# Ledger of designs, part 17: VH-VL binders against Protein LST7 (LST7)

Target 1, 242 residues: Protein LST7 (LST7), of Saccharomyces cerevisiae (p53237)
Amino acid sequence: MSSTVISLAHFCDKHGPRIISVTQSAEKGTLGEELLVPDYPTESYCESCLLQFPEESTRSMRCFIEDVPFITTQYSSIRYQLLNSIIKRAFSEETMIYDNMPFIFFDDLRGLNLVIGFKLYDENARGNERRYCFILTVDSRSHDDSMKMLSEHWNFIIGGFDKMIAYIKNIHKSEFLGKNKTVENNLETLNNNAFIGSYLRANKSKFGRNLVSLTDDKFLFVRIHKWNSFLLHTVMNENKLP
Short names: E, the ipSAE of ESMFold2; O, the ipSAE of OpenDDE; V2, 0.75 times the mean of E and O plus 0.25 times the DockQ between their complexes.

## First folded at step 2 (VH-VL)

Design N38 (framework fv_anetumab)
Fold by ESMFold2-Fast, scan of step 2:
Structure N38 (fold): chain C 242 residues (1-242), chain A 121 residues (1-121), chain B 111 residues (1-111)
Amino acid sequence: as target 1 above (242 residues)
Amino acid sequence: QVELVQSGAEVKKPGESLKISCKGSGYSFTSYWIGWVRQAPGKGLEWMGIIYPGDSDTRYSPSFQGQVTISADKSISTAYLQWSSLKASDTAMYYCARQSWEYTPYYMDVWGQGTLVTVSS
Amino acid sequence: DIALTQPASVSGSPGQSITISCTGTSSDVGDYNYVSWYQQHPGKAPKLMIYEVSNRPSGVSNRFSGSKSGNTASLTISGLQAEDEADYYCSSYTTSSTLVVFGGGTKLTVL
């Protein structure tokens, strides 16, 4: 099992910091069955926390890149406590700006972590925003080795996350505007808040919309799985490519 | 100080209604789940259900669904457990407990002192 | 009928170590790290001793430790003291329509 993993987490109004997805790899030539999770009860999760794939009741996704299995799940049984400690640290940063600016932290218990935060509008969320972050974790006590890998792949890693976040924000914006197109055309503009008013009137859903709901992209987590798998494959194995 | 304070002991007859309370203080009441746990005389702990006061989302154990109602009033930081018609088998100590919003909301870190409910003629 | 299984009683002498087991299935104990342990003295409310398998809340003695192997979680109390005499309950997240389940409880007697 690789020491490098990628998580997507958010700050839930009901649950606080929660992992939405974890992408991990297993040994080349194996099926990675140890990373797959059995059935878990979804009723314990509010909608905003739920990892949701297009196939009903699918709880994990697996792909293979050069015979290496990559698996995305809502939690990791192997790294559960580590990842929960990491996300608590990430979301407790008082100077954290959720504007795609990366920050890094390292300690002997949590390894090296690269965190990139971003926000999406949600009329049902506290403060009208949802806070998210991608986290690349190198699960190692060697600061020097971890920083060497991160620095050598910096542009690729940051560029990859920036592109994922830009995609999410763009389709979120398209969903937001698409639902309000007809209503907006029928309103008299009183000020800049007319746009928000139109959106709130059109969307009367409950608290806690998930990323699929916020983007109207049923394949969003399939895309995230594939992008994270490719990113992990590249950073773990680039120096071994022919 | 984070604290849950429950209403006092109750002595009731079968068929009567009852509503007991659990008041939170020293924390953001709407940011934590409140659970209810029953302990019949000489028996173990039984989880009854849980409520998120911020939006009144409630979940019940199958054994208690339809037998009790859990509610909350966030304006006064108080959760409630209610029976429409008490039975002798409802005689028990009832605890409310705060369930952490961090990571896993299903462990109970702060407990009320308990409300003893006795149902007899 | 998916309740967690604990021994009804355990006993030890002052200064000894004792372990209380809590056995479930993969769907509640084995695949999740959501096991907690509570101490209850007669006439008092339960007190959280361990959460998420092995974490201690502030103010809980380091004589109390938690662990898990497969479908069995364990609470270990080292250096037994008279005040440890109490009922101990494990709890975990569980499947489907029941979100939280308790074990039957274990009475610890310090002889």
Scores: ipSAE 0.007, ipTM 0.468, lowest interface PAE 11.0, mean pLDDT 80

Design N39 (framework fv_anetumab; at its last look DockQ between E and O 0.24; V2 from the best seeds 0.00; counts 0 for: pae O 8.6 > 2)
Fold by ESMFold2, look of step 3:
Structure N39 (fold): chain C 242 residues (1-242), chain A 121 residues (1-121), chain B 111 residues (1-111)
Amino acid sequence: as target 1 above (242 residues)
Amino acid sequence: QVELVQSGAEVKKPGESLKISCKGSGYSFTSYWIGWVRQAPGKGLEWMGIIYPTDSDTRYSPSFQGQVTISADKSISTAYLQWSSLKASDTAMYYCARSPYDYAHGWFDPWGQGTLVTVSS
Amino acid sequence: DIALTQPASVSGSPGQSITISCTGTSSDVGGYNYVSWYQQHPGKAPKLMIYDVSKRPSGVSNRFSGSKSGNTASLTISGLQAEDEADYYCSSYTDSSTYVVFGGGTKLTVL
């Protein structure tokens, strides 16, 4: 029963706000198997919305930090409607301008939510950009307790999200745009008509791309999983100090 | 520059079929949803359904599901609204409108000029 | 259920400010910031005036503004002019269904 979760979401050109992944913890000493997702949902077929792990069609990832299981899936079976409501509100907030500047919102239904939005360039997207956010959700009706926790951990949480966002932006920029320059300057690539034709068709895809494709990093969601698990573990441990 | 141009007014009898059109220009037609809205004489706006022309993903209001067909031909940047058998109660103005996102999160801009459909015996 | 409630009519004199309300629930107007307002003159198509509660499209006068409080969104027209006489509709996202809802409309009369 995790009371704090981290979500990654984006604003899909077709669907609007969609969850890509959620990281949750289970009770210390358990395996957390109730949070693993065995079914393959129809809504996961949108390429830009896809949570993609290396090898096979696994849709869940699990790690353990000090005997606490942390699990990342595309959606929470327990809190799917809640998290879906949270992202739909988050992307509609006036302060969501995708500039790495954090904001918060709170209500009795959604709890306290810390949001950081960012953009990635994609020539196949509307306006040549894809819009994302990370959200830390504290599922508590106690505004004062939630705000105290955020205040005590503000620099850590914001710094952690900033570092992951900077990593994503850096490998996206260097890999994706670098391929375009490499193709223009690489005579070996230009001398292969079949490969040139295939490359041009791939870059003119009508449908959106997921983060793995945008970064050319097949382990990107594994890194996000591990990072979010580390952030959650640290925040939860410090909350237990009193 | 961005505009939606609809087909002309129609006068029909009950039981006849009808297909009206909405042609988009001045923008990337396949990058946006096209919705259909009905307005009966003297009444308010009623959302009918919406289509994403790229893959023909189509959503209907419960009031209109099974009553009408929404389709698109992206090669000519045109969306359609069809009836297999018109009723007198189908007499209304029908608008198409562009939305940047699915019906749940978007807004409609621009709107077509409307197609008046009159069904009388 | 999902109905958005607007007053049937409002009136004002030139130069005054007028406010049109649009009341929903926590499942739509109250819970999200996806409210739009449309102006419709007789015999013409609706025109988008406000989206996302308070944002104004390019070409819409700054005399039109939008806001919300709780479950009620508001369209405010300042410096009322004769050409503002029209029907006004709100619309909102709702998580109670999979379709867009419109308000019943408000007829604005400029006296």
Scores: ipSAE 0.469, ipTM 0.752, lowest interface PAE 2.6, mean pLDDT 82
Fold by OpenDDE, look of step 3:
Structure N39 (fold): chain C 242 residues (1-242), chain A 121 residues (1-121), chain B 111 residues (1-111)
Amino acid sequence: as target 1 above (242 residues)
Amino acid sequence: QVELVQSGAEVKKPGESLKISCKGSGYSFTSYWIGWVRQAPGKGLEWMGIIYPTDSDTRYSPSFQGQVTISADKSISTAYLQWSSLKASDTAMYYCARSPYDYAHGWFDPWGQGTLVTVSS
Amino acid sequence: DIALTQPASVSGSPGQSITISCTGTSSDVGGYNYVSWYQQHPGKAPKLMIYDVSKRPSGVSNRFSGSKSGNTASLTISGLQAEDEADYYCSSYTDSSTYVVFGGGTKLTVL
């Protein structure tokens, strides 16, 4: 069965492309327990990779929309390898733009993927930027069906992602500027220009930082979960792929 | 100036253990990965593995997994490559190199001068 | 399996431009944005010449440039000089790998 998932991924300075969160839906009328306790990979993760919910012990979030369970976790046990391949492909794409411009790629292995990238300024990151992307994945070998679904919900999906990205950028900017108003110009530069070649800075200590820290929003991933769940529910309910 | 200085040439016999070193200077040692690359005589470069000194996160090439051990002592800005039991086929030049980014998507700069390891009976 | 393929050798005359190719052999095209090129003279350690496909480190001559098309990365050396005679290696990550891979190397001869 073809399934649709939404992932948030980033390019970790330490680990490369990494999944931060995956929102999935389970079968209507179930609890989706199989999605709550994914098998975590043996790969190490760092602070930058961290999916953090308000309760420190919580590694997943579940909600129900019209008796359909939606679950967000850091990993998908079912699709981990696939998703890893997808995010690696996404971050390796030369045409990836971090200005909310969506790009799409499809293949028999990875299905249909809609990717929207964005960057956040961080002096403690490579190139002074953290790179992220939202990915809608339609795990189907049917290009036509997947494209149809995407096309039918294009504005809705794009609008949803744009809203999330805008929110993240805004709160990040507020947090950042609140601490250092003099760096406003750097944020503007990030938005307008790609940072090229600044990675060979021998004397800068870099460390990981997650989105909660960057935005000072401890509920950020809750919001993302809710938005993703809503998006998935709407898309899946209106156009179920066989 | 950023530089990596490796330990001197080694002449060993099969079955012997060996640990060679790579010391970084002129930069924050804990902020960069250190990779090891093998080059057999007259052959190309082979990526062996890489370590992040801060937390000793270590990754190996499948070909070298279990064959060697990569470690680091960040207190003295030194990375190590070691064998528990050398083979004749381990005869090669070994380079350490700094990687400024993640374990797979970075590049190597600068390189150490290399350590020649000769294993013969 | 992942591999990067380079020509065994290339040659050119002083002043000419030459190109060395590095081609991924797998259908996995990911990671090629992270291609690096290294120059190695006989008996010397490799030197980084290009990183991230087309970026030059400080101190590297602008005669060296990098590009990529499809699953093939290219190193171009313009205004070829005698000192350019060396072995050149490409390296990259691929989507299927969790480790760095080097090409087989290319010997550049300046005629």
Scores: ipSAE 0.013, ipTM 0.540, lowest interface PAE 8.6, mean pLDDT 83
Fold by ESMFold2-Fast, scan of step 2:
Structure N39 (fold): chain C 242 residues (1-242), chain A 121 residues (1-121), chain B 111 residues (1-111)
Amino acid sequence: as target 1 above (242 residues)
Amino acid sequence: QVELVQSGAEVKKPGESLKISCKGSGYSFTSYWIGWVRQAPGKGLEWMGIIYPTDSDTRYSPSFQGQVTISADKSISTAYLQWSSLKASDTAMYYCARSPYDYAHGWFDPWGQGTLVTVSS
Amino acid sequence: DIALTQPASVSGSPGQSITISCTGTSSDVGGYNYVSWYQQHPGKAPKLMIYDVSKRPSGVSNRFSGSKSGNTASLTISGLQAEDEADYYCSSYTDSSTYVVFGGGTKLTVL
């Protein structure tokens, strides 16, 4: 429905680039179930790909900001092929270095996409890292209009994503410190991945963990939903994009 | 140490069934996809399909959907490609190859040595 | 047409540089940076030389480099050596129903 959406995606050990969540505004009365991909089998979700709300049976979340509904689902049925194309392109970009530095790409098919990548340590993942990104997609034929909106809201958008990523990284570190892991241990893993990877593979499972497991925060996706909804609401009201 | 070893060459008649194998060693077999690639005599490479051994999630090229079955037995680190009824047009070299990801990001390394399948009357 | 276009053959002398092109569309090479290059000697299995457009796996000589411009990916071999004589295949992800496409292959002749 809206021209602007926010995706959270990751690089899955099984699937490669895969969407975890899509947050978008909707018309009043839209149910989250209507935005799910039709006939998307649950067996296609591996653990690391799951959008996991506190109640395990819940597959969507909705909130209202000034009477506008915002909905988060694992995929958007309206934009399934578009978002799949966007994430595959985003993770293949040479500028995707997972250091919170934003990059932008635009084309006729995918619109304007602002991408911010980041990494988390996962001893069970290939290479001991989980690779993630947030993507703000402006599904508009006008590059100039999209860039104008992005430029007008640049500090707010980048600041919002940086704050969310910082929160995720901080609670991730707290989870690992709670398991008696030090900052030095995590830093050494990041700086000496080959050695640590070989060591951990001898002692640990190779299966990747999901974001809730990596952070020990069962409300993480609730927070992400609220933050993304607020960001979209602010952008839409200030610039009145379709 | 990481390698894929394929079963030996096969000579078959049209209508016969066949199952060829690809055994992985030196890595966690269940953590990687195994793809199958066909090369007809004097021709280029054709992707057939791919399987993730952990859950047997299998994807086929549309040209090979229903023509072959891809399976895996993770207890013996072996993937399989099978035909219920061979045709002369199935004559080709068949390679298995390891892929870190499914079709979206997959490159193939290592490759098995290949299994030559000859189907003639 | 789902196949990627490569020249049937290229040739060069020892010490020279040669480039092999791989041309597709915006649905494969032009739309994504998932391009791989494989070297195949007669009677042998293919060997990965380049992945993700420009990355080399361990053990591949830095004489081999990959690049992309628009819908065309390129494999460049510098300091050409006799052992480089082989068939070279490009491959790309495609967002069409086939998911993976290969080029027709290029025969490289040295001298």
Scores: ipSAE 0.463, ipTM 0.766, lowest interface PAE 3.1, mean pLDDT 83
ESMFold2 (binder alone), look of step 3: mean pLDDT 92; pTM 0.941

Design N40 (framework fv_anetumab)
Fold by ESMFold2-Fast, scan of step 2:
Structure N40 (fold): chain C 242 residues (1-242), chain A 117 residues (1-117), chain B 111 residues (1-111)
Amino acid sequence: as target 1 above (242 residues)
Amino acid sequence: QVELVQSGAEVKKPGESLKISCKGSGYSFTSYWIGWVRQAPGKGLEWMGIIYPGDSDTRYSPSFQGQVTISADKSISTAYLQWSSLKASDTAMYYCARVWEYYFDYWGQGTLVTVSS
Amino acid sequence: DIALTQPASVSGSPGQSITISCTGTSSDVGGYNYVSWYQQHPGKAPKLMIYDVSKRPSGVSNRFSGSKSGNTASLTISGLQAEDEADYYCSSYTSSSTPYVFGGGTKLTVL
């Protein structure tokens, strides 16, 4: 069995490729705080990078699938260097157009990675788009073993990510609906205040919104964690899924 | 009443430039996306691109990116579709349509463009 | 662009019901509830008949109804009338960057 994790990553306008969350299995008794990197750099944190749970102070979540603990955190101290290398490779892929089409890469440093990219509208983002991907990482030196596992669970994995991305897109306030709703405000009033608004915007950070803000769903990361935990549990349980 | 009025039919030769128009009335022009849809003779509808006149944000289908330019003049509530160099394969009916939510709810009458030697 | 799959033609007699299918993928018809249907009479611009899979704009007859199952959306016309003879196109939202894909169209003949 190979070590397997799921990352949610995005391209930050300030920081470039960044991990939002890492979902991984843990031994019983592990607290999420134990998986955070030491001396967490506060200046590498911005709103668009925020892993946000309903309890505002919470930065980790643990759930159990058939008595197996799964933890999600913004960073993993165990896999920090590996995952940062993986996301840089994923976002440098020139053929990725963020359209839910999976691509795969493998090498000795990064193992086998299945990447699925998608986009969401954000008026504060560069080009009015937030770029995201889910990455399933099989941390193994054996290409054949990793591809066998991926092949055996292909329809389940791809179907799972497709459903999650479709859910996110369905609840997202798109450029069409969002623009129509914001503009139902008085355009004459907006035009009269344009100079002041432009001046304030020159001094305001234009960093994009996080996924909770883009979807108006404060439980979104709870759903993503539970979904990813179930996917990992199914994939890793070779004895029960022939 | 919402209305989109398009410019008249055009007959052009290959290599000529062309700019056709779509004028909106009866609604806040800057508050809705305008889309362009192509229909070749005897063929189906093809989405070409959209523009939001309030900020000139444009999105193109991959098939038409770099082939046409979509623009709008919000002072006269008019959207435009432009070719720098026409081809015989550009012969088609061209529709503009208003976007309400995710849908084309009002359509112009169409502009027939014929490109022949 | 790759079009959604519709039958080229369908026919029926006055008073009958007919159904037109529109098949896509999990990234368009199957992924969202943003399917629309357009009616086009010869020489005229298209008219929006159905939006949000199953909703009718004001002024559209309740004889027109829409549904979806998996990757296939359907337009049903009940109590078929001569004036329903037209081409019908489905469309689906796909993404913010390339928001639309149309079906190939279906010619409805009323006998």
Scores: ipSAE 0.005, ipTM 0.429, lowest interface PAE 11.3, mean pLDDT 80

Design N41 (framework fv_anetumab)
Fold by ESMFold2-Fast, scan of step 2:
Structure N41 (fold): chain C 242 residues (1-242), chain A 117 residues (1-117), chain B 111 residues (1-111)
Amino acid sequence: as target 1 above (242 residues)
Amino acid sequence: QVELVQSGAEVKKPGESLKISCKGSGYSFTSYWIGWVRQAPGKGLEWMGIIYPKDSDTRYSPSFQGQVTISADKSISTAYLQWSSLKASDTAMYYCARTYEYPFDYWGQGTLVTVSS
Amino acid sequence: DIALTQPASVSGSPGQSITISCTGTSSDVGDYNYVSWYQQHPGKAPKLMIYEVSNRPSGVSNRFSGSKSGNTASLTISGLQAEDEADYYCSSYTSSSTLVVFGGGTKLTVL
């Protein structure tokens, strides 16, 4: 199912709910540029909203898993309106307290959505916290088929997102405390150029920091792309099992 | 300083059980995966599997699934590789190595396991 | 079976440059930037030399460089020295985020 996607979104203090990244499968031969929103308003994005790959000019990432292409972009032109509607619904959910507890919603227009929220400390943000969520969207006409897929893969999906969030929170905490920079020879945390760049950007900016800055991991969105692609591949291919 | 220290060399007979260890120090043990890599005499490196010590989540190479058990005890910062019944073909050097995912940035010194009758 | 193909051996003289190839498929080398290279001296554990195709860990000489073209990654060692004599292994991510595959290894002889 090409209709199944994973979004990473956050609540921007300036712009409200905003998509940071969308990971989706594509048909073999899709160029990736067909999935970009060519004229999306960059003025609606501050530093905290941006999808940031190690090469600053990079706008998308692609991989192949068993000959199936998976692509991560900030927006998807074919899902633009739907995803904006979904994230606004997710961030308006009154019971979400950003504690890794999943919630589900469904309607005929937005399909089935599994939302998991989390938060990170940011001294530049209102209330000293930034709010994020991962959203798995199954955009199909059949509520029953979508729920069956979600139920069959529940432990795998929830476990996967919990591990992604735990990783993000752990490296964020390590960055805040500075522990990994003193005693551990970790390639990301001991890359002096990445550390200095992230530190200088964070100190200079009076607005909320992006996930790369909050974690000091310039490869964070590469990891998220890989994790989301594998999760989607597993979920989509298991649906074909008799 | 980050160190991975492995248990000493083992000489065993076919059918015997064995558990070898890899102790991490100088870093947050539960923040990294520990992988196990086999190297048969005169042969190349073979990835066996990996464990995340915080929750003991394990992933195995298809070639080693069901043949070995990988475990960890986070209270003593130690990962383990275990066989219930050794075979002569298990004779090899076994390395543990630390990773966030890939690459393996720090390696243990290796444990030589010799299985002969 | 070895998933990534390397030449069994390569040789050079001090001061020369040599290149070691590592050939896979699109599902490991071609579409991913997760190729790493390890150096192993006899009787020693492997040492990480290159990660994510072309990045060097702290303490690794800039004589070592990595690149990739299509489904083939390459390790180049310039200004060859006697201490470079070792086995070299490439490694990459496969179709699973938890799966790792190694090349068959290349024995570098410095004459």
Scores: ipSAE 0.000, ipTM 0.410, lowest interface PAE 16.7, mean pLDDT 77

Design N42 (framework fv_anetumab)
Fold by ESMFold2-Fast, scan of step 2:
Structure N42 (fold): chain C 242 residues (1-242), chain A 119 residues (1-119), chain B 111 residues (1-111)
Amino acid sequence: as target 1 above (242 residues)
Amino acid sequence: QVELVQSGAEVKKPGESLKISCKGSGYSFTSYWIGWVRQAPGKGLEWMGIIYPADSDTRYSPSFQGQVTISADKSISTAYLQWSSLKASDTAMYYCARGSTYEYPFDYWGQGTLVTVSS
Amino acid sequence: DIALTQPASVSGSPGQSITISCTGTSSDVGGYNYVSWYQQHPGKAPKLMIYEVSKRPSGVSNRFSGSKSGNTASLTISGLQAEDEADYYCSSYTSSNTLVVFGGGTKLTVL
């Protein structure tokens, strides 16, 4: 299961399919920086594509589950080309309808991939929607072995992704509703600073909003990192038992 | 209602400069890429490059990098293709077309601008 | 410089079905589901007929269908009509520095 990873990707209005984050297990002593692509094409990513941790300069996150390190980065030097190939295929599949319904595809180059797509409202996005997916990739395994693992853990995996997506949608909705209430309350005040503050908060960048901005949850990617790490750990450990 | 309208035909001599235009209407101009496609007389379609008008991010085919300049003016919803010094081999029909992303096709096309370069 | 490979010409009679092939590699046509087909009548701009291998834009006749097998994409026109006589170009995404690659084009003649 060391070849199993979870990706979060989106369909950027400018760049098309782009990886936001990759979570994987690693060897003890691995630093997240060792998993970054050396020649990362910065021109291929805008603000809406960026992985954002609470500390602005942080590019990776690591945790330990039963002494196994799990690392989340925006891209992986080991799997960058493979994952780019996977997401481009996933977003072009006929079954990608962004309704939380899972679909699966397999080939010899990309391995077994379980994809779950979802949408978030954004008035500044093309068609007023932003499109995302989680992908569980099982690489370097036989089709039969990969399908057996997926089948054995189906309810856990699908349930996990459904809970993550539900959380993201709920906090997104809460941010949108809270923003509208804040604007209304400040308009009733005869204080120029309150009025200007409300106006400036309403006037955010209309082309570069990332998931943290859309949800107003600066810990969102910390949560996603922990959830994905736990899911990977569970799948790995159950497959080690006879 | 989405429409791309290109500037009229041009007849030029080698060494002259030229700038042709493509005006978008009926959609959010800054939300889509504009691509340029060349078609030499009796030949096939050849991709030249694309621009994203919101930030002027521009990508060129290796064959056209350094040969032409692609630009856009978002205040008038217009993209441009420019030559500093025309050659006889630049004689072709030039199409602009709207693209949603690199991977997606050109869904709306301009009517074309015929450029003739002769001595 | 390698364009996608299409036959130079294809012909058929009214009511017949014809197929135009578009052959690339595992890194373009074979690797991704981003194959498009364009129709061009003499003196006119190209028109998008098929995108994402098999999808039709609004207003395109269901007589036009697309498919892919391995490194070869195909455009099939059923119930061939005189107005189908045109040049047809395939196009594919590639992860290389060109991003977009066109086929050489196929002239369809309705006999």
Scores: ipSAE 0.378, ipTM 0.728, lowest interface PAE 3.4, mean pLDDT 83

